# VHH binders against Methionine synthase reductase (mtrr-1), part 7

Target 1, 246 residues: Methionine synthase reductase (mtrr-1), of Caenorhabditis elegans (q17574r271to516)
Amino acid sequence: TKPFEVLVVSAEFVTDPFSKKIKTKRMITVDFGDHAAELQYEPGDAIYFCVPNPALEVNFILKRCGVLDIADQQCELSINPKTEKINAQIPGHVHKITTLRHMFTTCLDIRRAPGRPLIRVLAESTSDPNEKRRLLELCSAQGMKDFTDFVRTPGLSLADMLFAFPNVKPPVDRLIELLPRLIPRPYSMSSYENRKARLIYSEMEFPATDGRRHSRKGLATDWLNSLRIGDKVQVLGKEPARFRLP

## First folded at step 1 (VHH)

Design o9 (framework vhh_ozoralizumab_d1)
Fold by ESMFold2-Fast, scan of step 1:
Order: structure tokens, then C-alpha cells, then sequence
Structure o9 (fold): chain B 246 residues (1-246), chain A 125 residues (1-125)
């Protein structure tokens, strides 16, 4: 099923007056418009949001790849001809004809901590011998504890790695090959009436981010908090093919 | 797209005051630390101030401490810099800036993901 566009028609904070804890909830209402005629939702059913990567992070990555100036030009994807993988293919989650900005905004999971193969590419993409040595260490068998302690466990993103290693300028094609697919996020509908779905979710720590300059809520929660009346968002009406009943 | 638009610069006498504003759009302003940086003629970028997402944590370099005050209005997506007791050496283009931070970015850096077009502040003499 293809994603379709819905309109944000309400975005409000709701306080639970009977809570023993200080709780703030956010309520988002989206209008399905004419798509509602083909849907048969009940309260409690899931809607799947196509959550985009933050524009700041996408821009930073593309700039480091040296391709920000062509990010909005239509391009045709091809496998790096130097790739030695026996079954290398263009990733199925990316269109063959698209833009770099679209790929990094909607198709690739840039927030997931890079695996050791991607760190190897970063190591080969720096002119600084100290950066190269550290990155090679992190992707070596001997460096697995350091990789776990400094990359995987703290959940460093690709952008975090590029910031830490400012001389790394990776080829964009290698990032497209190695970054995982960005998966739509499910949210239960609190109600569905008159073509409008309402979502209520808890943000107990928002806006208390002052003590945690670098910590963030999950990508979906940050994005939902950014939504305002008039915004257009992409959704899937059904769960992506994950499993099928007999 | 992400946009930062600075305003409020101008010509001022030494000892005078100016208030800079930065209108932010295209990202969740209330979730990001914000920065003021400046570039004096013939010099590199200099960090001027930083403020946490809610405004509770604020930092300044010694060069402006006690004279400049950073603040923000998250309801209006606007960042401010109140500049008092201005000196000729404060003459610079002032930029509103933002970075997308991870855990490794806990120290000061000259690297910023975005900055606006800037607003010129000239302190005569």
C-alpha cells in the first residue's frame, strides 16, 4: 500500500487533572479527507506515520558528503561499481529515480547507530590519520567493546559520528547502500469520526530538556510535537507487510 | 526548509544598546539549543552565547559576560540577544545558529549545521 497525505486540523496539549503525577499529553487530529471513504477504522486501530528525518540532520549529512548543492536535483541511483558484495542491489526501499534530499528525509534511517561496516566506510573517507586509526579500531574485532560502549549503547547517530570526526567525507552512494530503511511508526487512534483520526500520546518529560542538551525523545515523538494546524503528513492506512495470517 | 532570519542590527554609539531577534522556522525550535555567533571584519566565527531548549541553561564567553543576555520565546519560535554597554570590538555580523547534537557534542564547537544570513552591528568609534 502506498502512503497518502492527511491534514493536521488540531494540535493541543491536554493535562490529566486526576493524575497523581504531573502529566502532559499531546492530542493530534488528522483529517483523512476523501481517503476516509475507503477506510473502515475503529478506535484503537493503528495508523502508520511516515516520520521524516529532521531537516537539520539531513542537511548536515549531505553537506559532509559534498552533495548538498545537488540535493534537490533528480538523480538515478546505481550500485557503486567497486562494491565486492556478491548480491549487491539498489535497496528496495529507495526509488531508482529520486532526489538525495528525499532519500535521506523519508527513506533511510539516519538516526539508528551506524554498524561496523558503515564505520569502516567512514574510516576510509577521512584524510586525518588519527580519525582513521580510531574509526578502524571501532570497527575491528579488538574494538568491539569500545564500539558497544561509545557508539551502540549511547545510540550515536551518523550525524554524531560525522561531528566527532570532522574530516570524514563519506561517498553518498555508500551511505545509501548501508543505511537501513526508515520504517513507518504505528500510533493507536483514540477516536475516528467524521473522517478525522485523533491521537493522544504522553510527553511526561516535555519540555524538561534543559538538563539534557544532547538527549532527545524518539524521532516520532519529536516530529509529532512539531506538528501544527495546516501541516500535511504522509500515512499508511494498513500495517506494512510484516506477517500474514493463514 | 530550515530558516533562521536575524534582525535588529544597526549603527550604535559605544556604550549603547541593541536587541537582536532571530525568527526560526522549518524545525521544532522548542526542542533545540540555540546559539548566537558573530564574525568581526577579517576574523573567524566567535561564539557569543548559547541557551537550552527551555531557557534554563545559558552560557557566555568572558568577552560578553555581564553585557549580553540571551533569551527565547518558544511560543513565537524567536531567539533574542540583548546587547548592553557595546564596545567598538563588538562590531560584527551576528548570526543565529543551531546544531543537531548527539552525546559526543558536549563540548564547545565552531561547527554549526545552520546559521542565518546575519545582521550587521556597527559600534562607531
Amino acid sequence: as target 1 above (246 residues)
Amino acid sequence: EVQLVESGGGLVQPGGSLRLSCAASGFTFSSYWMYWVRQAPGKGLEWVSEISSSGSTIKYPDSVKGRFTISRDNAKNTLYLQMNSLRPEDTAVYYCAVEDYGPLWETFSDQYDYRGQGTLVTVSS
Scores: ipSAE 0.000, ipTM 0.151, lowest interface PAE 13.8, mean pLDDT 74

Design q1 (framework vhh_6qgx_2)
Fold by ESMFold2-Fast, scan of step 1:
Structure q1 (fold): chain B 246 residues (1-246), chain A 123 residues (1-123)
Amino acid sequence: as target 1 above (246 residues)
Amino acid sequence: QVQLVESGGGLVQAGGSLRLSCAASGRTFSSYAMAWFRRAPGKEREFVAAISWSGGSTFYTDSVKGRFTISRDHAKNTVSLQMNSLRPEDTAVYYCAADLYEWSPSGDEYDYWGQGTRVTVSA
């Protein structure tokens, strides 16, 4: 399930973006190069893109954790054996040597709404009694409705939670432990020939929640829209493996 | 070099509205959280409102919730504060501030500050 690099060789509109049409489709072509010999694709098959987390959100989280200044230093990951078994798909170097920036950019899902265990860690990491009380309410049994209405349904990210609770300074190791694995995103190939896969997709927008946030596009759509000819992207040739507990 | 310049202040009667703008020059602020602070005559500086680098998250002090709205325009490199239902207690010099990646209600660690725009709310 090791990702490999492909080259963006085309990025085009397939519907006139200046027309009065409501939806615009975009077309991206990637060249598999020598990797094409190892993978046989047919139109309709999925290609899995390793979509990175936005650099600004990664930098914000690392700054809040007090580790942005060391984010590019090599470090050896020491994850609880139980957690590693459950998150066996988290990629690490062959000697488990990586950087915090790489981990938060490519390995951890920071855009997904934090679960109640992570909110408890946030509660334990604040010096403000009012923040602590509110966060403890959100992860209590009696706070399940508030958690759903305030966090889950609006789709608040970890960055959103940290912005709302400015005194929360979580230990970076607790985030690595509790954040879910960032999984590659599937896209159907419209065509595959001569080592090149072509993708056609529509722009997508998520509606604003509670009027407090403006609409935002999904991470994958924003990233795809940013791709230019000459860009290199990481892909998986097959669906990521899943581990079962015995 | 880089500057934050506030505008839109003035004299208004209680119950009225004003819109403050903060124009950033010398660089883009797409990676900066932006905030409004105010200093009333004879008082210390206090936090008013903040908006994240993306514009997706906002925060307000309790005394202005429901009355003030902060917004940003990345293309124009500006941040605005729409102030409705103004009260004499809102009389202050309003300051725009920018901090890389995050915001703080204390104001002590902001990278850039404007020179302020004066708002006077008459009884």
Scores: ipSAE 0.011, ipTM 0.497, lowest interface PAE 9.6, mean pLDDT 78

Design q10 (framework vhh_6qgx_2)
Fold by ESMFold2-Fast, scan of step 1:
Structure q10 (fold): chain B 246 residues (1-246), chain A 127 residues (1-127)
Amino acid sequence: as target 1 above (246 residues)
Amino acid sequence: QVQLVESGGGLVQAGGSLRLSCAASGFTFSSYAMAWFRRAPGKEREFVAAISGSGGSTFYTDSVKGRFTISRDHAKNTVSLQMNSLRPEDTAVYYCAAEGEYFDVSLWETPSEYDYWGQGTRVTVSA
């Protein structure tokens, strides 16, 4: 259940030149090293990658919160005493020494479309009356269709919202409170032998929309495409309850 | 201090190839989108190509699509521009640029959105 480190030992592109519809595929091989002795993996089993948020998006969000300059300083995480809600991933009564950069890179799902409570916080955090009006419309009862059409269905990220509303400067503690947990991403192993797991995946893209002017590769796709031989990546072992059928 | 140093420019005949490189230092390389811009004699600086911090997303101006390829080497902190099938209209000083405050690729085409720039490398394509 605790993440462990594996080594990238190959990364290759696989493309079918004779197919009009086939997307580019990539093959990645990771070496489990000594961790292989602790695990009983078979081909077809899932490996869970701890996919980090892109550094550029993390920097953008922290800059808007006014805390990018202290992002790498050790801090003790606690909820503001005046904040009513507690983020279950980071309980206010439990202190963890970390950095803001680490939290936003590894722990918080910044790619998931903001829910209406977070949009309310964005509305409260802008000095621009027009931005505030629009954001309040999106989180109102009468704005449910607009929220669904412009935020939820197209999958706008927090960074997309902050870009669209440049005067919004949310307090970082409110983001820590309201952002959901970043969940490890499962990938099936096409083979597992000699402590090495091979993965084949197809690229995933999100199309342009009102809140995202150009198409964007999915979080896991973008990260996996960046991996090079010699990189070390964090993985979570398979769930105890999973079984292979004959 | 952020530093960007371009290299690889030169004189080449139409139809030829050149590879430009930009060495970056003074920042976390993967945290910044990188772009190539060019300035032809008597013209404004124009966008050529951009690549995301992770290297997973690329964007090109229409006139270079299929001819130019942008790439990153994270281990060497370099971004490269492979220029094939060069045309006389590609003659320009080519600049490497980096931005750390904007993630949206819609901003990558605009020179004023970039925080850091190299000194440029000259490319001359003869007829």
Scores: ipSAE 0.012, ipTM 0.326, lowest interface PAE 9.0, mean pLDDT 78

Design q11 (framework vhh_6qgx_2)
Fold by ESMFold2-Fast, scan of step 1:
Structure q11 (fold): chain B 246 residues (1-246), chain A 128 residues (1-128)
Amino acid sequence: as target 1 above (246 residues)
Amino acid sequence: QVQLVESGGGLVQAGGSLRLSCAASGFTFSSYAMAWFRRAPGKEREFVAAISWSGGSTFYTDSVKGRFTISRDHAKNTVSLQMNSLRPEDTAVYYCAAKGSYWTLQPSLYTSHEYDYWGQGTRVTVSA
């Protein structure tokens, strides 16, 4: 159901003496505390980690939107019912009352390559004619190959696009509208005893050739590698919904 | 052609009241959030008040809360700022601004670059 907080109680490196491909594994143990009473887990069951976006990328995007200095201020979100957008809704993964930092850190997938609708917003948000022309080209039917070759295939993030087009200052509400949900990452529990789950994962030997998958896997692995005893992390006990209900 | 025209400015003594009005044309008024910004002599432009596209949410800078009231009239395509208990510190040129968006976010309403259209301004002078 709703994500809940667990405590990191150990973080260790373990050598697998029988493996010749990957010799070192990392083991993370999390304590479910009182939540263990509500959950029934067995070894092999998945736990879904809410992996946050890196603070530097979040800060960069919010600064370009002109809202970094108010990123921790409480804000309320309301949808304009008179927009051209059919069935406009507040995204289900974003609370109606929240902060911009929370939305961009935990709710929105800022690492996924922007689609053409978002690139069009970027085009409309620059005062530089050359940037606008290039971004509009990427959105056009004639520009589909360029979009695939220069944005989608290499897996450029929103931050990469904003770096490449320094005069683009997108409205923050349009980013909230168009960025997809940040999906919790599944990890199988190698053991579960005394309210504690142990996760074993291997260090990546070589990055994936698919830029999008590489970015998402790299982010999760880097975050797991950064965890230390005493850290608190958000988890889901159930697989997140793949599609929003209409 | 989009236009925002402010009116109602003038000279008033401290403790007095003024009502500013902004008449909007050239866009679908009811689909835009509206705001008032001001620029005092020798200072930069600052946020004063904002009202959501529906009129259901209003936002104020701390120094005017309880003294100023923002409202909108969809039938007349106007946004108004009722200013009560005026202080010399309220002396400024007041600007009407319009922001079109799918959402009304409190932080985005405080940021001038979020606004699509601006009026020419109307001067308010509060004497001591």
Scores: ipSAE 0.000, ipTM 0.190, lowest interface PAE 14.0, mean pLDDT 77

Design q2 (framework vhh_6qgx_2)
Fold by ESMFold2-Fast, scan of step 1:
Formats: sequence, C-alpha cells, structure tokens
Structure q2 (fold): chain B 246 residues (1-246), chain A 125 residues (1-125)
Amino acid sequence: as target 1 above (246 residues)
Amino acid sequence: QVQLVESGGGLVQAGGSLRLSCAASGFTFSDYAMAWFRRAPGKEREFVAAISGSGGSTFYTDSVKGRFTISRDHAKNTVSLQMNSLRPEDTAVYYCAAEPTWGLDYSDESEYDYWGQGTRVTVSA
C-alpha cells in the first residue's frame, strides 16, 4: 500500500551504566493517528520507514554533477528516442515532474555500493588519466577481485567513490538511470498500545576503511538518531510489493 | 466520504489574476499530496501544479512556472492556486486532486484517487 505520515511523540536514549558497554540503545515512539484504525499491529510486527538520504551526501553528489545550484528547480525527465533501441526507460521509482533534490533525497539509493556499470560511468566522467585507468581496472575481468575487496565488501557509497576520485564529474541523468530505488527500511515494534508503536534499536556503525573519510553509521540509524518529538515521518504498514500489475 | 470542493473560478482579462481554492474533507489532510489539473476545451487533462503533504515541496508544469503559486493551509484544510499574469491559453476547467502518498508521480492523473468537480476559468484577450 502507499506510505502514510506518523508523528514522533517520544525519542529516548539509554546506556547501560553497569556493563561498561559503549553501545547506546534508542527508543522511538510514533503515533499512527487515523491510520491505526486500518492496521492490526502486534509486538514483533515490522513497520517500514521511508528513510531520506542525508542532506550533506545529497549536496556533495549534486555539486559534483554541477547541478547543486539548480537542485530545487522543477525538472522533467525525458529520454532520447535514439537510445530507446537499447530499451532505455525513465525509472518507475523516480517522478516525471520533480526536483533533483527530491529525487536524490527520497527516491534513489545513494548509499548502496555502486555496481560495475555505474563505476564505468564514473570512469567515462573523469578527465584524469590515472583515475580513469583505475576505475576501468575495477570494471575489467581481471579486476573482479579488486572490485569485491575494495568496493562491494567494504560497502563504499557513491559519495565515497566520488571523494576517492575527485576529478570524476558524472552526468546527473546517468546517476538517475543507474542508481537503484530507495526502499523502505523495516523495524520491529517492541510494543503497540494506544495506536502508538515503540521501536527499540541499537546503533550500527561502519568502521573506517580505505576509501571512506571516516567511520559512519548506517543510513537508517543516522536518520532515526536525528528524530525529535514533533517530527513527521513517512511509513508503510506492510512490506512493499516488489512489483504489481496496475 | 472524501470530498474535494473547488471555488474561485471566473472570467478575467489577460494579464489579470485569480485565486482558486480547494476545500478538503473526509481524510487526514497532511497525509495527502494535492494537485491541480486542467482541461481546455477539446483537449485532454494536463498537470498544472502539486504540493506535498507536508507542504515542503512544490511542482509546476513549465507553462505556469513563475506565474502560478500552489500553497496549502492545514488549519483550514485547503489547497490554493494563485494564478498571476493569466493568458488566454490558461482557459480551462481546473480540477483539484488528492493522492494519499508522498513520493508518487505528481504529473500522472491516474495516480490520484480523489477528484473535485472542477471550476471554470476563462481568460479573454
């Protein structure tokens, strides 16, 4: 079904003082309001959060594409008729009339490690011969182990790749074409009462590796940690369908 | 139970202004993206403008950009379209529509579940 808006009514942070643990547990409570009447939730059921991409990473990517200054202007997506021979299509998960900021914040999964087709686009988009050679090596048959070891397994994001290759300036339309859809993230409810769902979760942080600026928390964890009382967030009451005939 | 009622249409001279309003009832207003579509005589319905449920994002068709402004008032459960610098080609029946999802294709009329009856706008030279 379609996403709906819920209200954050509590955000509490707890640490166990007796365990010497550095881990922090978080508790977020959301109010379903009118939508509670349509849902039969029990403790242990999943709620799916529509998690936006961080503004800093979106701005960084759009700046490298040369389009940050027009990011809030309305744009309309189109395809070149000649490229239709290769089955080129406007991605179904991206709005036809939209803004670049909306697409990169809400619709495109910029945190997922780039596949080799996207790395090839990055290679084509640099004026630096050393960057181009390295990126093309990652796309070669001989480079498959390097791709796995240095990109896929560490989970490097598009932003990480752009930071590592500072002369890469990819066309924004190729990113829209090749980035996967940003899918809602599931969280189990620890309780559900008075039409309010409570979530308890632990922080998840990725260590610093060759290619990342620093260690970072996962997208959903960073976003959940930013939530405050009064925030409105978009959720799905059940797992989204992979595809469906209209 | 969901109801959308448009108002504010009429006859205006080229270069003039009109403000259309759409009163919404029967749903949680902030959970719905709201849009205006129009249909000129003998033509199919076309997208004009849309506003997200939160009001944080607005979208416009190229021909009205800079002249029309869409806004919403959560206290009154209304969405408004301020139309400035009107042209004869803006003559159409204007429809208010509601889509119960943030993030859908605002320009696609088939994504909208609820529609008003329309209000007529005539712009004379």
Scores: ipSAE 0.000, ipTM 0.165, lowest interface PAE 16.3, mean pLDDT 76

Design q3 (framework vhh_6qgx_2)
Fold by ESMFold2-Fast, scan of step 1:
Structure q3 (fold): chain B 246 residues (1-246), chain A 126 residues (1-126)
Amino acid sequence: as target 1 above (246 residues)
Amino acid sequence: QVQLVESGGGLVQAGGSLRLSCAASGFTFDDYAMAWFRRAPGKEREFVAAISWSGGSTFYTDSVKGRFTISRDHAKNTVSLQMNSLRPEDTAVYYCAAGPSLEEWYALSPDEYDYWGQGTRVTVSA
């Protein structure tokens, strides 16, 4: 099934007075409208939100790739014919004719911590010997603990890595090749009645680390917190299509 | 050394219940999403259930919704899978995995998980 649009009809705070610790929750209600007739849900079912990447982080990444000025131009995605990857193909989740802004906002998961193949590309994309040495260490077998402690456990994003290594200027084609598909985010419905789904969630904030100067909220949480009555959001009523392992 | 140790597998008859547990050590458990995957004989690895770093969000594959419940205990560094109304099709080796939880969400692909247990076998007789 395809994504469909729903309307935000309430957004409010809820406090649990019986908690041992004072906790404040957010509650968002969305109205399925006419789409409710097409859906059959059971208790415990999830609603899947199509969460866009933050505009500031998309702009930052595209600027580091040297392509922000053409980000809104129609482009045809093609793999560099001189790439060393013998079986390289255009990723199936990205439209062949699109814009770079659309790809990075809605199609590519820039929020997940980079894996070792992407860190290798970052290492190859810097002219600074100190940055290159550190990034190569992080993607080596001997650097596995440092990778976990510095990148994985703190949850550094691609934008965080580029901020920490300011001389890294990766080719945009390599990012499109290596970044995974941005998949809808599941949230358990706390209730579903009268065509309206309600979700309750806790705010989360990531502390500043060696790779970041600022604490930040989780990206889906920031997006949910930005929602106001009258906003339209894209959702799926069932589990996204599964991709087979190699 | 990061380690995930599964327990609770076994042989059970159709319609029965089983509780799997996974004990985590060697990493900051509270910073990771936890998930269960399974692999049936002769088949590929399949996502079963996930729970966010905070425990505030859970996700289940359609075939187990309403029958399985995932939970986590931050004090004990454990994640559990309560399996009710078991069916022969649930027969598989079940794996515990730790992965990204940058928000109140979880990865659905095995490729996105950093740490894996050795698995525990569940056999459901007809």
Scores: ipSAE 0.000, ipTM 0.121, lowest interface PAE 17.8, mean pLDDT 75

Design q4 (framework vhh_6qgx_2)
Fold by ESMFold2-Fast, scan of step 1:
Structure q4 (fold): chain B 246 residues (1-246), chain A 125 residues (1-125)
Amino acid sequence: as target 1 above (246 residues)
Amino acid sequence: QVQLVESGGGLVQAGGSLRLSCAASGFTFSSYAMAWFRRAPGKEREFVAAISYSGGDTFYTDSVKGRFTISRDHAKNTVSLQMNSLRPEDTAVYYCAASEDFLWYLEDSSAYDYWGQGTRVTVSA
């Protein structure tokens, strides 16, 4: 199903009255407007937010690909495995007009740790022999433990890898091929009345680790914390479909 | 309506060969990475082999590398696993799996969207 737009009508801090220590939480209220007619929600039901990638990380990646200057030009996507994957949440369109900025902001999950196929592309895309050797080690059979310990388990992003390997300049088409889809994130509604859903959440933070320059909050938490009254956000009215056979 | 239908399982003696096939329907086969997992009695599903959506990249767990070959047939919408030099330790139910997520976390069964019903392989000593 297609995402639709809702309006942020409040964004505030709330004190937990039952905490022995004073803790603050965020409360976001969104107004479904006319879309409320399609939906029946009860407290505890999930709302699925389409969380965009941070603009700085998107710009960093597109600049390393040499395409930041054309990031806002419309491009026509045609049917093929690579193109179809970037809009996996939307039933296959043979053609779709989009931009590189839109793809990397809303369609591709750039924060999930690169799998070994993407690391291989990074290895192919560097002029530095030491970077190439290390990246090839990480995607080899012999490097499986290193990949798990230093990339997968600590959750290094593509941006983290590009920062660690500054001579890697990957082709943008290979990133579109190999980056996973960005999927909507569920949050339980604390209440739903008069077409408005309220969400209460606590901050989540990931500390600085090997391979990451800074500590950071999770993608969804950073984005929710940035929301202000009057912002429009994309939501999905039901869980993204995944079909699992026995 | 997505289906993955496995075939080719059976009983074989150690040192023998089997070829498993998985026929895919109800989704754009060429957009999906394909994998084989296996589950021995009392164990969880473990990764065996995977192939990229283009067929250009193949991945194997260490215990089958050099013995098993994964391939795909674009015209037939099938993925195959050629199993040579079979060992009693290869005895398991073998499952075909599909992932739209560009081979992310190849060894993580939870990363796969669609699964076949499985085909039994028994290797006797």
Scores: ipSAE 0.000, ipTM 0.173, lowest interface PAE 14.1, mean pLDDT 76

Design q5 (framework vhh_6qgx_2)
Fold by ESMFold2-Fast, scan of step 1:
Structure q5 (fold): chain B 246 residues (1-246), chain A 125 residues (1-125)
Amino acid sequence: as target 1 above (246 residues)
Amino acid sequence: QVQLVESGGGLVQAGGSLRLSCAASGRTFSDYAMAWFRRAPGKEREFVAAITWSGGSTFYTDSVKGRFTISRDHAKNTVSLQMNSLRPEDTAVYYCAAKDTLGYDFSQPYEYDYWGQGTRVTVSA
């Protein structure tokens, strides 16, 4: 149930011999070390990678919230147990001690398209009347088609929305409240031998749209492409718990 | 086997100082967040202080801020808790803990995977 560290021991590119154009496939091998004794895996079983959000995107969001300067300082959050089902034993309010950088890097899904409640917060966080009007339209009942066509279907991230609406300065507390949890990403293992798991994956790239600042490679693909021999990564040996709210 | 071993506990008068140390054996903990918890008589374990894997961030419970300092020696894989201006209410068994899991709740005992045996601190009035 708890993630643990594994070591990257191989990272190499593989060419598809049947393609007229070189197709980039990457093969990564991770060593489970001491954790291998606790796990039984067969080829085709899933391993779940805890993929961090890109530092550039995290910094951009924290800067717009006016908190980048304190991003590495201790934060203490009060969480009502009715809204967080981590442990049934937690009485009353609970305090989570963390940093903003840690939360936005490892815990919050900043690349998932904002829902209408978050867009409402963005609307309330701009002094520009034109931005406010447009954002209110997008989160209204009448604007559902526009929301679908211009936000959800193109897959705009929070960073994309903040880039498109430069005067929006949302309170960081509201982002923590409304952003979904970042879920570990499953990858099927092509082999598992001698405590080492091998993953083979293909690069997949989505072209930039008018609403996106950068081309959309999957978060996990960009991160996997950055891995080098000697890197440590966090993995979960089975499907992560469902993050439910009452 | 892997163990966390605390040292530095003892009896001290109110206003005095103690330095607790935690040493890891069998495995390098440079990639782990490290924390100190304490258990006073009749109570459950409570958070005292934590330091991130990189040493770049430290966390403290309100009652010890300004009095206690957590630090780590990356070369020796040790974490230390410098306790100044000790008070009778600081009397407790102090535990070193290590966290190799993701998650942002440094204050919760259930987040931590490895625990030391504890070292007793008694502060007399």
Scores: ipSAE 0.005, ipTM 0.380, lowest interface PAE 10.6, mean pLDDT 77

Design q6 (framework vhh_6qgx_2)
Fold by ESMFold2-Fast, scan of step 1:
Parts: structure tokens; C-alpha cells; sequence
Structure q6 (fold): chain B 246 residues (1-246), chain A 126 residues (1-126)
């Protein structure tokens, strides 16, 4: 399903004094305009937002790959038959023109904890023997508890891993190959009236840990908090195929 | 509370060397990322070099790569900038900066740094 643009028409903070876990709530209203005629929403239904990665993290990752200086240069991409992360409907002899910044901002999920194959690439990409040893340990069967405790449970991102292992300089093509696709994020609508959807969300935050020196807000929460009246955002009207929870 | 005090500035001829030092107090030094910025006469502050809290990661602006070296000494709570092969265009006031949140490693900008020293002047003559 093809995403479409909706307009942000209000953005407000709401404090709920009876909520013990929720520090603050934010209310966003988006106007579907002409697209509303195609959509039969009820309160409680999900709207799927295409949430970009923060420029902050994208710049850091591209710097470590040595490609920040060419990040806005158009480049040719081809589909590897074993990799469906790039648009798989483009024939193999045709190269899609895009930029590294666009790929890392809109197409690749850089905030999911890296799995063993990506950690192995990080291990291969460092000249520091101690970093290499630790990374190989984390992606081994013997290191699964360390992987779970250090990487998966605290939700370390690729940027967090690169910060923790400063001598790792991964090739950008291996990141494009191994990072999962960035999937649209569902939010329940509190109301849907006169072509306008309202959503109320609570702030999510990840605490500081061994691989991260500061608390980090969730990707969608940071992005939603940045929205202002007049902004245009990309949404899907229904759940995307092939992107289900395990 | 947090205090950064720079020293080591002065007048030097082109091709010479200077070592700048920044003494840090009022915080857990080993937890903060540190950086050097500079401001030339009539210009805005620009990034020069950064070092991670662990000391394992360093970043430099292109114009100083291979000439400047940033380092830190946890025992002395000190960040140093060794400046070699100095050029007249390196003339500036040099500032030490501390980053509590590690934000500078995502984008090496002035706004990412929470605490600043008063600066030390470096003048490079022909």
C-alpha cells in the first residue's frame, strides 16, 4: 500500500494527574483531506506513520562509515536477489537512483538492536583487537546472555554500538544489506471526525546504560514531539503487509 | 559547579607547536565527552576536535587532521590539545567544552555542549 500525506492541524500537551506511569501526554491532530473519502476509521483504529530516523543518528552513522561528505550525492542501487530491503520490484538490471541520507533517514531501521550478522560485520570492521574480541563474543552462541543483557534488553541501536566501539568503521554497503527495513508505526486514534484523526501518546524513554551515556526517547516519540501545525507527514491507511509482530 | 579552565595559549611562529590544556572540575570527568572549539576574529565558533568519555574515539575537523591531537588524562581530570605545524589561519581563541549527554557524537555542533571554558588565545605569526 502506498503512503500518502496528511496535514498536522494541532499539537497539544495534556497532563493526566491520575496516570502513575505517564509523565505527560501529547495530542496530535492530522487532517486527511481528500484521502478521508477512502478511509472508514473508528476510534481505536490504528493510523500508521512513516517515522524518519533522527538526523542526529544518521549523521553519526554516516560519519563512521566515512561517507557523510557524499551523503547527499545521488548513487545507484541494485537489488541483491537474497536481500529484499531495497524495493524488490525493480528489475536487477535497473539501478534505483537515491542518496545515502535518504536511505538511512527513511528506509533502514537504525534503532533496532543489531543482530548477530551485523555485530559480526562490526567485529570485522575494527582494527582494535579488544573491540574485535568483545564483538565476536557478543555474536557467539556462548555470548548470548551478554548479547541479551548488553544489547537486546537495553535496546541499544547501531549508533549506540558504534559509540561503545569507537574504532569500528563499517562499510556502508554492509549496513544497507543487513539493517532491517524501517516500518510504519501504528498509533490508535482517539477520535476520527470531519476527516481529522486525533491521537494521544505517552512519552517513551530508554535509560542510560553501558553502551549509552544519556536517556533516549523512542524514535516515534521524538519525531511526534517535533511536529508543528502545518507539517505534512506520510501515513498508511492500513496495516502494511509483511511487517507483523513476531 | 562544572568548571573548565583552559591554559597553554600564546604567540608562536608558523610551523611551531603549542599544547593547550583544560582542567575540569565539578563533575564526574570520566563520564563526559570533551571537545575543543575555536573562534577566529570576526568569525563564529567552529569545531576543532572531540574525544569520547572513554578516550577511545576522537574526531577532528578536516583542516587540523594530522596536525592536532586531542587526549585526556582521567587521573588529572585534564583534556589536552597538542597543536603541531601551526598555520596563521589557526589564530583564534580556543575553548574547552563538555558534553553531559553524548549528543556531540551524533552531530559535532556547538549546541551539543553544555559547559564551556572562558577560552585561551593562540596567535600564529609568519
Amino acid sequence: as target 1 above (246 residues)
Amino acid sequence: QVQLVESGGGLVQAGGSLRLSCAASGFTFSSYDMAWFRRAPGKEREFVAAISSSGGSTFYTDSVKGRFTISRDHAKNTVSLQMNSLRPEDTAVYYCAADEYGLGFYDLTEGAYDYWGQGTRVTVSA
Scores: ipSAE 0.000, ipTM 0.131, lowest interface PAE 11.9, mean pLDDT 75

Design q7 (framework vhh_6qgx_2)
Fold by ESMFold2-Fast, scan of step 1:
Structure q7 (fold): chain B 246 residues (1-246), chain A 126 residues (1-126)
Amino acid sequence: as target 1 above (246 residues)
Amino acid sequence: QVQLVESGGGLVQAGGSLRLSCAASGFTFSSYAMAWFRRAPGKEREFVAAISGSGGSTFYTDSVKGRFTISRDHAKNTVSLQMNSLRPEDTAVYYCAATPDWEYLLSTDEADFDSWGQGTRVTVSA
């Protein structure tokens, strides 16, 4: 199913007074409005939040691609179906119209550490010989340990890489092809009544994630903590529809 | 945390069939693409097959096209690899792997997969 908007109607902080360490929990209530009629939810079911990428990070990436000035213009997607590392299967008769800002804000995971294929594209996108040499080293067989130690384990984002290598100016189409999809984040509903879902989560104690996932966990938590009464957020049902725009 | 547990490996004669299964937990199954990789004795890990989160897109390496079929069962949170017409060169440890799904794009690069199972051994005798 397609994502739809829900309204934040409550957002509050609570603390555990009996803990030796102060632990902050947040309670958020969202109102499904008329969309509640289409969904059958019970307490314990997951609600999937579409967590946007931070606007400053999106702007930084699009500026480095030379396309920030056209970021809000409609564009038609085209994907090379015969890429060596990624196989694309898209319908020939479907026009997929979107904007670069929408793609990078809501569709592409720009916080995940770049894999070696993306680092190779960065290497090919710099005119600086020293940057190119280092980036090629990171995606070589000899550089596997450095890639793991300096990119993958610390969870460096694409923006971190572009900041570290200021002469890299990647083609935006290659980023669209190689960045993974931004995955909606599941949160269990503590209650669902009168078409309103309530979520309780801990700022300090989330399920453990490995180093590669820390940036994505931080993004979701920071975004949820920023929500205020009156905010509109995009949510997704249990099963996403096939052939979504990137 | 994502957990992947493989099963179904074993010994089979050339021309035979095996079905591998991978049980997934700790994430929203439909939001992840799943893949099978294998490592033959003395070789590095290589891609075998991938399936999108929705199950609508699949991709196979040339050496297994027409012989292997990848599928997923959303009710059981399981991805399966049906291997038919097995050959001695298919002998390997087979690994299940998961990566965030980008609907109609499937990665074949092991570097894009950050969740891996422990592997299940398949031996095909001549």
Scores: ipSAE 0.000, ipTM 0.106, lowest interface PAE 18.6, mean pLDDT 75

